# Ledger of designs, part 288: VH-VL binders against q9umr5

Target 1, 268 residues: q9umr5
Amino acid sequence: SYKPVIVVHGLFDSSYSFRHLLEYINETHPGTVVTVLDLFDGRESLRPLWEQVQGFREAVVPIMAKAPQGVHLICYSQGGLVCRALLSVMDDHNVDSFISLSSPQMGQYGDTDYLKWLFPTSMRSNLYRICYSPWGQEFSICNYWHDPHHDDLYLNASSFLALINGERDHPNATVWRKNFLRVGHLVLIGGPDDGVITPWQSSFFGFYDANETVLEMEEQLVYLRDSFGLKTLLARGAIVRCPMAGISHTAWHSNRTLYETCIEPWLS
Below, E stands for the ipSAE of ESMFold2; O stands for the ipSAE of OpenDDE; V2 stands for 0.75 times the mean of E and O plus 0.25 times the DockQ between their complexes.

## First folded at step 12 (VH-VL)

Design gj79 (framework fv_mavrilimumab)
Fold by ESMFold2-Fast, scan of step 12:
Structure gj79 (fold): chain C 268 residues (1-268), chain A 123 residues (1-123), chain B 111 residues (1-111)
Amino acid sequence: as target 1 above (268 residues)
Amino acid sequence: QVQLVQSGAEVKKPGASVKVSCKVSGYTLTELSIHWVRQAPGKGLEWMGGFDPEDGEPVYAQRFQGRVTMTEDTSTDTAYMELSSLRSEDTAVYYCATVSYDWETGRYSFDYWGQGTMVTVSS
Amino acid sequence: QSVLTQPPSVSGAPGQRVTISCTGSSSNIGAGLSVSWYQQLPGTAPKLLIYGNSNRPSGVPDRFSGSKSGTSASLAITGLQAEDEADYYCQSYDTSLSGWVFGGGTKLTVL
C-alpha cells in the first residue's frame, strides 16, 4: 500500500523533533513505514555536507532496495540539501516524492542564533571571510553560505552548494542531472515567517541578487541553463510549490495544517 | 547541580484530589522541562505527562487526560502535579524528573529525578 | 502489556557480562526514536544510566553500554558487581500513544 518514508533532519536536530510529523503520517496513511535517520545528530550536523551525504547514502540504500515501488523523502532545513545531493549521486535511487521542508536550496544569507553560537563575533556581512576558507568549508553551515555581495568567492570556494546547483562546473554534472531527473515530484515548502532561512524564497530556489533583491527560480541562471534539471522538471509538471505564512523555522514538521496541505497529498 | 525535592507522603480517600510539588534548585524552572512518572508498589514506571521541551506546553498520557493537571510557578521554582478523582489503583510513588536536550548528541533524556512522593489511596 | 518488552529478570555472577533487551515496534524504536536506560536501586528513585541509545552521563562507568538495532535496544553490563543488583528500565517515545513509554523493567540478580 503506502510507499516507505525516509526523514532527514536539519542542523542540531534529532528524531524526537519529528514526533508530530510521524503522528500525522500514521493518522492519514496508517501502515506507512517511516524511518527518521538518526545520523549526524547534534553537533555532528556541523560535519561537512559531503561527509553527511555519504553516511545518509549508506543508510538509505537498503531501505530503497526493499521498496521496489519507490520511497518518499521528507527533508528538513539543512537536510533538504543532503537529499538534493543524494538524488544526484545515486544512480539507483527510486524516490517518488522529494518533500523539502524550508531548506535553503540556493543558500543562506542571514544572521541566526545557530551562526552566532558557532561564530559569536560574526555578522552576516563578514561571515564570508570565515566560510570561504578551507577551514570554514569543514562546517556544514558554510557549505551553503551564499553571500550575494561576494558571489565570486561563493562560486570559487563553496565545496558543496555551488557544485550541486551546477553554479560551478564539475566532472559529474551530467550524471548528477540524469540521476536527479528520475525524481517523481519535487515538493518545495517554505514561507515568509520562517525567521531562519534568509531569504525565505531560497526554499523555492529564489535568491538575492547583488542589491539584495530576490529573484525567483525562473530568473536564476541554474534554472535558465537547466543545470541540474529544474526547468525540465517544471515543464514535466513535477515541481510543486507550497508556500505558507505563519510558520516559524522549527514548526514546519509540527504544523497539522501545513502537513495536510503540503505533505499529505504526496505520500502515495 | 540540578536537585529536585518533592513534597511529603499523602494519604487520601477515594474520590479526593492530590497535588504533589517538585521544588527545583541549581537551575531556574524556566530553563527546565518537568515531567511526572509514577510507580505502583512492586510495579514498573509509568509516564503521566509533563511540559514538552520543544513546544513548551503540558502534554498528558492518554489514560490521565481529564484527571491530571500539571502547572509551574516560576516565582518559587516549583512544579505541581494534581491528580483528581483518586482510586485505589492510583496508590503509587510519584516522581518528577527533568527532560533535557543535549546539543552535543542531539538527544533528550530524563536526566534528574526527585526522591518520589508516596500517595496512598484508601478508605 | 507494556509497549517496550523487557525480560522480567536476568542473572549473572560477579565479573561476568549480562545483557538486557528492550523490544519495541515501528511506532517507537523502529521509527528511529532513541532509547534511554534507567537503573533503580531498591528503595530509591530511578537514575539515568544511558541516553540516546549509547551515551553515558558523567559519573556512569564505561562498563555500562547501550546499543540499538532495528526495533530493539540492549543494555550491556560488563564486569558485573554486587552493587549492580537493581531494576533496569528502557524508555523511548511512541508515536501511536503520543508520549514517552517505559519497558516493564528487568530485575538483575548478582549470584
Scores: ipSAE 0.797, ipTM 0.895, lowest interface PAE 1.1, mean pLDDT 92

Design gj8 (framework fv_mavrilimumab)
Fold by ESMFold2-Fast, scan of step 12:
Structure gj8 (fold): chain C 268 residues (1-268), chain A 123 residues (1-123), chain B 111 residues (1-111)
Amino acid sequence: as target 1 above (268 residues)
Amino acid sequence: QVQLVQSGAEVKKPGASVKVSCKVSGYTLTQLSIHWVRQAPGKGLEWMGGFDPEDGEPVYAQRFQGRVTMTEDTSTDTAYMELSSLRSEDTAVYYCATVSYDWETGRYSFDYWGQGTMVTVSS
Amino acid sequence: QSVLTQPPSVSGAPGQRVTISCTGSSSNIGAGFSVSWYQQLPGTAPKLLIYGNSNRPSGVPDRFSGSKSGTSASLAITGLQAEDEADYYCQSYDTSLSGWVFGGGTKLTVL
């Protein structure tokens, strides 16, 4: 029978937003048990990412325990960062495919409606003043704010992303790397027409340098130093890249062609 | 506050069609998603369909597909539900309701309901 | 029959607590879809009582509470009052039916 699928949502999402994805899975893999975790929905999606990781961890443990053959994760937008941390902090996860749907894996540097709602007078160029404060780090969106013009502040102040990416040292880094490397497949999905994730290549571990020129994953220090296992996974043949044009940020979980091309093959 | 006012009671013969209206006041129809729910005498609630709040397209419950059509007239702020090939089993109160997203909780709910329209199908 | 199972009736005395269950499956509540509850007084339209598993709309007293666990949800009513006599319906989304579903309803009698 098919392995269970666990879905982790993004900012201000609801389980209802994944109805099409679940219907596609039921059509192609009938009998698959799919669970969308209805934690940290709406305003609660703004809570610090480490708090969300703990809550999602408690929810996934019994699902994984019931599935000795393994589980798959589908993690959307901000949810992809939650799943990154879950794979690192769980000593005993049995995740086969980790499918990351347009998640800012190297961070976000772009003006969005959510940021304008929270900080109406700010632009991306000055959000570092808010996000890299202790107060700002109490908001999930600031936990992965990555200003390429203030990289020193990002490295010093980021309480989540810089640590989980191994960009700043942490006592648990060696254990986190060992745990992350247990994953069967890392499936990265994203595209140029997303319109929210900036740069869109962040979904593939690419990111801006100080001149806002995108450097791809293989040019990143975290890859070159193998800080959490990307180089090892790539050498193992465990990283899948599936870029697709023509898909906006809110459509990744409701596009049939995207599902058939990038998701369906990894749901054993 | 949103108010939904439905058309009056209808009596139809088997094989006929009925078209129930739901007029929105206190808000514009273009900003709302209207769904339809029926209730046969002494029975429970049954969802028939409505405009999907995310996709903006009508979606119908499987057992009504081919018999139900839901439309909207934005110029009069009125939603319609037409049910064809009526049978005595279609005798019910038909409700329209708004489906709204609460950004604070990340949840959808059927938050405002019309008063209901009794449709009686008699042989 | 309905895909969400509720007891057909429950009863309690004034001031007591009652719980109404709503049992689903892996295609609805078990898939992570939230549960709403509706109160229907005789001869009236349903009224939203609880949404998103446990949230109360403005005007709904805190005597009404909702919870969800696994494939099931529950509505709890404390401090029962005569005015609480009504039919109660749970609701969720179901992926096998590609639509919204209601429970069969529970008639609450305050003795």
Scores: ipSAE 0.814, ipTM 0.903, lowest interface PAE 1.0, mean pLDDT 92

Design gj80 (framework fv_mavrilimumab)
Fold by ESMFold2-Fast, scan of step 12:
Structure gj80 (fold): chain C 268 residues (1-268), chain A 123 residues (1-123), chain B 111 residues (1-111)
Amino acid sequence: as target 1 above (268 residues)
Amino acid sequence: QVQLVQSGAEVKKPGASVKVSCKVSGYTLTELSIHWVRQAPGKGLEWMGGFDPEDGEPVYAQRFQGRVTMTEDTSTDTAYMELSSLRSEDTAVYYCATVSYDWETGRYSFDYWGQGTMVTVSS
Amino acid sequence: QSVLTQPPSVSGAPGQRVTISCTGSSSNIGAGWSVSWYQQLPGTAPKLLIYGNSNRPSGVPDRFSGSKSGTSASLAITGLQAEDEADYYCQSYDTSLSGWVFGGGTKLTVL
């Protein structure tokens, strides 16, 4: 009787990393059909996000078709951005709960081990030179790189995040907004001890201004303009915020207290 | 160039315990996860347990829980599997194997295997 | 009585194609867990042949290929050679058991 759950992983991740999450779901909601999508694993997670959206779209269509009462999405880290775009481009999705696990919804601006792996000689202050080129936009991490000191370059060069957030105009924006608004619940999860997502408030649609002061969701132009429906969803009572301290980036899918508090209530 | 070398064959009486060792060379134990798989004569492979590559703690298959203990000595790069309360059904070749993550594919696999240790439980 | 079902034996002539099936359920292959395949030559330890559904380790010829669909996986061997005669095992993870599981094994005979 429980709706099926679809899990979308993040950067350099494996489906194996979600074993604890599936075990928790099996314990609290026995009989739930849970599918971890094993697409764009490992190095392939560096592929452009629009390419990943297309591949995940093809994978979720038959699952959604078999569940006329709806499905739930649990999308981790970079995977939360894939799910954002998926909900916008699908004219016929039937997603009830979209659970975003520590995803950089407003983008990333921070020196992490992942960036040092891909760009070992670069710092966050100079990554805009690489990421905001056509070549850089062929890498997933550059698709959500959001340098608050070069907002003009971000708005013009971002081929993914600026478009799905409605920060730059797009011919499909009205349709994408309509599609996204079909979601039943947007459950946002994140916390200050993540250590990777920078600023951590990006998981709650907060982000840096030009002085690197974090402005929360309600102060963002995308919210105030209701560019893709955040203001409408909040007014509808459909946005859930579940921050939790003490959880590192790789532990969101394996913490029982986090699961019971932030995820379990939304898996009807 | 990882190589796993296991201890020699053992013959035990029912009710006894056996401790099999697996020495790692060509790499350090602290950066590997060792799992144990057994195979009864003429039968298939059965996973017993091992150190979880992400959690770093031992995990055991349900049917062996309470009878098996897996430990590691990082100073000698040696992993151990101890099985207690032996029965004739425990007669098998016991293998150690490394479980590693391939960053290219995002997948875990049992990529290197020891030569196996024959444990015979006889009355 | 393994959780992943394989045919106990398959056979083929040199140069032929054979396929070995691995049938699971919603708690393992159906949940999205990947499938690995191992080759065990007589008197030896198992050797990794395929991992992550379809990937080959260095040294494994492209005559060996893997695939996954729904709750099942398959190993295909083309251009059969005498040295391919061995036991083949599939492996996945199982959510209900919270652990790794192997298929019952398939003995390949090259005629």
Scores: ipSAE 0.751, ipTM 0.878, lowest interface PAE 1.4, mean pLDDT 92

Design gj81 (framework fv_mavrilimumab)
Fold by ESMFold2-Fast, scan of step 12:
Structure gj81 (fold): chain C 268 residues (1-268), chain A 123 residues (1-123), chain B 111 residues (1-111)
Amino acid sequence: as target 1 above (268 residues)
Amino acid sequence: QVQLVQSGAEVKKPGASVKVSCKVSGYTLTELSIHWVRQAPGKGLEWMGGFDPEDGEPVYAQRFQGRVTMTEDTSTDTAYMELSSLRSEDTAVYYCATVSYDWETGRYSFDYWGQGTMVTVSS
Amino acid sequence: QSVLTQPPSVSGAPGQRVTISCTGSSSNIGAGFQVSWYQQLPGTAPKLLIYGNSNRPSGVPDRFSGSKSGTSASLAITGLQAEDEADYYCQSYDTSLSGWVFGGGTKLTVL
């Protein structure tokens, strides 16, 4: 029998968007119980990420409790950040594989249609003025806005990403790191043709420096300081990197080749 | 304001084919996902298939695969459902319906329905 | 046989509350797929009543409400009226069938 799979969606998604993923899992791992968490759908996906973490936590607890052998998480887009926080705040999670589908793990610094809808007169270079305000931090997309030209403001104002990445101190940081390190595998998936996640290497903990040159995970201060356990996980052999070209942002959960190559091997 | 108008009743012999039309007004067909649902007299609703709102390709219920073909003519804003090798148990009212995504709620629904087309299969 | 189970009939008097259940499984409602409800008056096409578990389209009175728990959903009708006499169908998506599925329908009688 296979471990249950919990799916956490992204910005403006619905559970229907994952129908192909669930069908692939059923074909290759028949009998797997797969649950797409039907919370914070549509416009509610814009709610502050800590609010979403609380709601998803309440939904995940009974599923984990019924699976003493462990569970797998598949978390898409901003849902990957929700899952990062879940793994840190839950003292008792039993997650084996955390599979992150094109999630902006180091943040986002690029224009998207969602961002233009919320802030139509702002260029990415000026969005820090809105996102790093108290009002802006009430929107999920601003919780992971990471302007590489205003890192001082990001560190002070980010109510979510800077905290879960250990870039700013928090009283619970040591406990969050201990909890996160219980994960069996961190499977990172993303690619250059995503078109939404900017830089796409954010899905692999890479990000822009002040000159907008991408530095990979091993060059990041959060890795070098081992702020929440990335260096420890990599040394343990627990980080899997699965980049794939040719996949747009809305296709990560519906591409069979992607599923067979990057997801299927981690669903024991 | 979307309205779906279906073709009139049909009487067919076993083994024949029937092609039901669904004309869209108040909106353009290219912006809608049309699905087909049937209902035998005194029985419940049965989904047959339709154009997937996310993939843009037709998808058919397993029991109708090989017998049903769903097509669209954007020049006349008309969707079609053709069912072949008709049997007496295919006697039913056939409905077309729109499947829409509400971005505010993140929900899909079959929000507008045609009036239905009665297809009777008898000798 | 339908994969979503509804009671064949339910009845109530004007002004009362009735509920109609819709029982699914791990491949549909239990997998996180949302539930819609449709009302079918005699001789007419189905009408969308509730979508996305609990959302009402414009024009549907607030005395109709939907909820979901685990592998099941329910439709509640408060302040029952004679005009509510109809067949009611639940609907979800099923991954084992790779398609949309309807419940068997519930006939509501107002007596």
Scores: ipSAE 0.810, ipTM 0.902, lowest interface PAE 1.0, mean pLDDT 92

Design gj82 (framework fv_mavrilimumab; at its last look DockQ between E and O 0.93; V2 from the best seeds 0.87)
Fold by OpenDDE, look of step 13:
Structure gj82 (fold): chain C 268 residues (1-268), chain A 123 residues (1-123), chain B 111 residues (1-111)
Amino acid sequence: as target 1 above (268 residues)
Amino acid sequence: QVQLVQSGAEVKKPGASVKVSCKVSGYTLTELSIHWVRQAPGKGLEWMGGFDPEDGEPVYAQRFQGRVTMTEDTSTDTAYMELSSLRSEDTAVYYCATVSYDWETGRYSFDYWGQGTMVTVSS
Amino acid sequence: QSVLTQPPSVSGAPGQRVTISCTGSSSNIGAGFAVSWYQQLPGTAPKLLIYGNSNRPSGVPDRFSGSKSGTSASLAITGLQAEDEADYYCQSYDTSLSGWVFGGGTKLTVL
């Protein structure tokens, strides 16, 4: 019997967006109970990420309770951050594989078409003025905006990413780290041709330094300090990195080769 | 508002082909995802296929694969559905419809429908 | 033999409340795909009545409401009127068939 699979969507997604993924799972792992959580779809995906975390938590708790052997999480784009936070706040989760599918795990600092329609008058270099304001933090995108040129503002104003990363001290940091470390495997998926996640290495916990040079996961302070358990997970062999070229952001959940190579092995 | 106007009724012999047209107005065809649904007399609705609203690729119901072809002429804003190897069981009213995404709710639906085209297959 | 199962008929008197069930499975409604409902008056094309489980398009009276739970959905009509006499279809997406699916339809008779 296969463990249930829970899918968490990204920004402006629908359950329909994951039809191919579900079809792949059904074909290759028949009998698997797969559920796309139909919450915070469309415009509602702009709600604060902590609100989303709470909503999704309410949805996954019953599923986990019915699956004492564990469940798998597939979390796409923004959903990957939601899931990481979810696993941080839940002291009793039973997630075996956490599959982060092209998620901006270290944040976003890109001026893509994806953002331009939401902020047509905002440039990448100036978005910090909006995102690091109290009202800006009411939008999910700003919850993981990570401006490398305004680190002080990020650390002080980010109400989500800076906290789950343990970059800003908070009373739950130790507990969240402990909870997150309950995960069996962390599968990181992304690639250079994504076109949305910027930099694309963010999907692997890489990110810009102050000179916009991309540093790898092992060079990040969150890793070096093991602030939320990355170093520990790596040491235990629990982190899987699966980069793939030639895949655009909206195709990660609808590519058969990607599924077979990076997702399927972790659904057993 | 989207309007869909379909071609007139067809009478065909078994083994023949039928091609039904669906002309769109209000929006361009390139802005829409056209799907086809048929309904046999006194029976329910049956999805036949259409263009995927996310990637634009044609998708057909398994039952009709190999017999149905859906095409679009963007110059005339007209969608077509051709069904070959017609059988008596293919007698039905055929509808074109738009499948649209509502960004507020994140949901897809068949929100606009043509008036239907009666296709009768009889020897 | 539709993937989504509806009762073939329901009836009610004017002013009454009626419900139409739509029973799916883990490959459609249970998988998290939304349910839409369509009204088809005699001799006419279907009309979108409910989308996204419970949303009403403009022009649809609030007498119509939709809900979804588990692998099933339901359409409720309150204050039944003569003009509500029609066929009603639920619709979703099914991963086992890789396509959109409709229920078998329910004929609503207003007594």
Scores: ipSAE 0.918, ipTM 0.951, lowest interface PAE 0.5, mean pLDDT 95
Fold by ESMFold2-Fast, scan of step 12:
Structure gj82 (fold): chain C 268 residues (1-268), chain A 123 residues (1-123), chain B 111 residues (1-111)
Amino acid sequence: as target 1 above (268 residues)
Amino acid sequence: QVQLVQSGAEVKKPGASVKVSCKVSGYTLTELSIHWVRQAPGKGLEWMGGFDPEDGEPVYAQRFQGRVTMTEDTSTDTAYMELSSLRSEDTAVYYCATVSYDWETGRYSFDYWGQGTMVTVSS
Amino acid sequence: QSVLTQPPSVSGAPGQRVTISCTGSSSNIGAGFAVSWYQQLPGTAPKLLIYGNSNRPSGVPDRFSGSKSGTSASLAITGLQAEDEADYYCQSYDTSLSGWVFGGGTKLTVL
């Protein structure tokens, strides 16, 4: 029998968006119980990420309790950050594979239609003025806004990403690291043609330096300091990297080749 | 607001084909996803298929695969549903409906419906 | 056969509360897909009554409410009125059929 799969969606998504993913899982792993968490859909996906983490935590507890052999998480886009926090705040999670589908793990610094809709007069160079305010931090998208030209403001004002990445101190950091390290596999998926996640290497814990040159995971201070366990996981052989070209942001959960190559092998 | 107007009643013999039209007004067809639902006399609603609002391609219910074809003419804002190899069991009212995404709730719904087209299959 | 199971009929008197159940499975409601409800008055096309489990379109009175738990959903109607006499259908998405599915329908009779 297969471990249950829990799916956490992204910004403005709904469970319908994952229909193809669930159909692929049913074809290759028949009998798998797959649950898309139908919470924080639509505009509610803009709620602060810590609020979303609390709601998703309440939803995953009974699913995990029913599966003593473990569960898998598939977390899409912004949902990958929710899952990062879930793995840190839950003292008793039993997640085997955490599959991150094109999630901005080191943050976002790019103009997208979602940002233009929310902040139509702002360019990426100016969005730090809104996002790093107390008001801006009440929006999920600002919780992972990471302006590489104002890293001091990001470190001071980010109420979510800087904390879960261990870039700023938190009283719970040691416990969060211990909890996160219980994960069996961290499967990172993303690609250059995503068109939304900027830089796309953020899905693999890479990010811009102050000159907008991308530095990969192993060059990041969070990795070098092992702030939440990336270096330890890599040493255990627990990190899987699966980049794929030709896939746009809204297609990661509906591409059969992507599923067969990057997701299917990690569902037991 | 969106209004859907369907073609008139049809009477067909077994083995024939029927093509029902659905004219969209108050919005453009390119901005909408049209689906088809039928209802036999005294029976419930049965989804037949439609243009997937995310993929933009027609998807058909397994029961109708190979017998149904759904098309759109964007120049006239008209959607069509053609059902072939008609049987007496195909006697039903056929509805077109819009499938819309509400970004505020993150939900899909069949929010506007045509008046229905009665198709009678008789010998 | 209907994939979503509804009682074929329910009845109530004016002013009372009735509930209509919609029972699904792990391939539809249990998988996290939302439930919509449609009202069909005799001789008319269906009308959207509830979407996304619990949301009301403009013009639908607040005495209609929807809920979802596990593999099932419910439509509650409070303060029953004669005009509520109609057929009610639930709807969701099913991954085993790769398509939208409707319940068998429930005829509400207002006594």
Scores: ipSAE 0.836, ipTM 0.913, lowest interface PAE 0.8, mean pLDDT 93
Fold by ESMFold2, look of step 13:
Structure gj82 (fold): chain C 268 residues (1-268), chain A 123 residues (1-123), chain B 111 residues (1-111)
Amino acid sequence: as target 1 above (268 residues)
Amino acid sequence: QVQLVQSGAEVKKPGASVKVSCKVSGYTLTELSIHWVRQAPGKGLEWMGGFDPEDGEPVYAQRFQGRVTMTEDTSTDTAYMELSSLRSEDTAVYYCATVSYDWETGRYSFDYWGQGTMVTVSS
Amino acid sequence: QSVLTQPPSVSGAPGQRVTISCTGSSSNIGAGFAVSWYQQLPGTAPKLLIYGNSNRPSGVPDRFSGSKSGTSASLAITGLQAEDEADYYCQSYDTSLSGWVFGGGTKLTVL
């Protein structure tokens, strides 16, 4: 029988947005229990990511308890950061496949429609003034804002991303790394035509240096220091990279070819 | 304020087709997702299909697949539902409704409804 | 047959509380899809009462409330009034049918 699948949505999403993904799973893996976590919808998706992690943790515990052989996570966009934090803070998670669906895993440095709505007078070059303040860190978008031109401010002010990436020293780093490494597979999905995740290589743990040159995962300090386990996972053969061109940000969970190529093989 | 005004009652013979219109006012069709729901006399509501609010593609309930076509004319802001091969069981009031997203809550709902069009199928 | 099951009728006295249940499955409410509720007065089109499990659109009194748990949802009406006498329908999305689904409806009678 198939392991249960838990779906974690992104910014301004709803469970309805994942209807096609759920239909694909039902067609290819009949009998699989699939649950889209119906939490932090709409405006609530802007709440601090640590608050969302706490709420999603409470929701996944009973599902994992009923499935001692393990579960899979499919986590979209902002939801992929929530899921990575879950894997770090849960001492007793039983996740086999963590499927990261176009998530800004190394952060975001790009203008988006919702950033324009939320901060209409700001551009990516000056948004650090808002995001790297205590007030700004109360918004989920700012929890993973990563301005490559203000690295010292990022490292000092980030309440979320710098911590889960191990870019700033903290007392839980060893435990979080140990917990994260219990995952069976990390499946990274994204592509150059996403249009929202900036740089799109953030979905593969790539990111800009100070000159806005993209450094790939293996060139990142967090990888080289193995600060939360990426080097160990790669050496273990547990990281799967599944890039796909031609898919816009809102289409990742409604593209059948993407599902069959990048998701289905990991839903044992 | 969104307003949906439907075409008048129809009487049809078994085997014929019917085409019901739904004129949108207060918004344009490009801003709205129109769905169709019918109700047989003394019975409950039955979703028939509509244009998906996220991708804009038509989707039909499985029991009507092959018999129903839903179209839109954006130049007149009018949506249409055509049902073919009519049977007596198709006698019902046919409603158009909007399916809308509320960004505040992240939820979809059938929030505005037309007045309904009675379609009677009799020999 | 409706995939969302509602009782055919429910009744209550003025001022009292009544609840209407809506029972689904793992392919709809249980998969995480939200529930909406509609009121239909005789001879009129349905009117949205509750969406997203528990949200009231403007103009709907706070004596109407909704909730969802597991595979089921509930509409509660407190302070029952004569004008609440109507048919009530729940609604969600179903992945097995790939479409929106309505409950069979509940006739509320105010005694």
Scores: ipSAE 0.783, ipTM 0.895, lowest interface PAE 1.1, mean pLDDT 92
ESMFold2 (binder alone), look of step 13: mean pLDDT 89; pTM 0.921

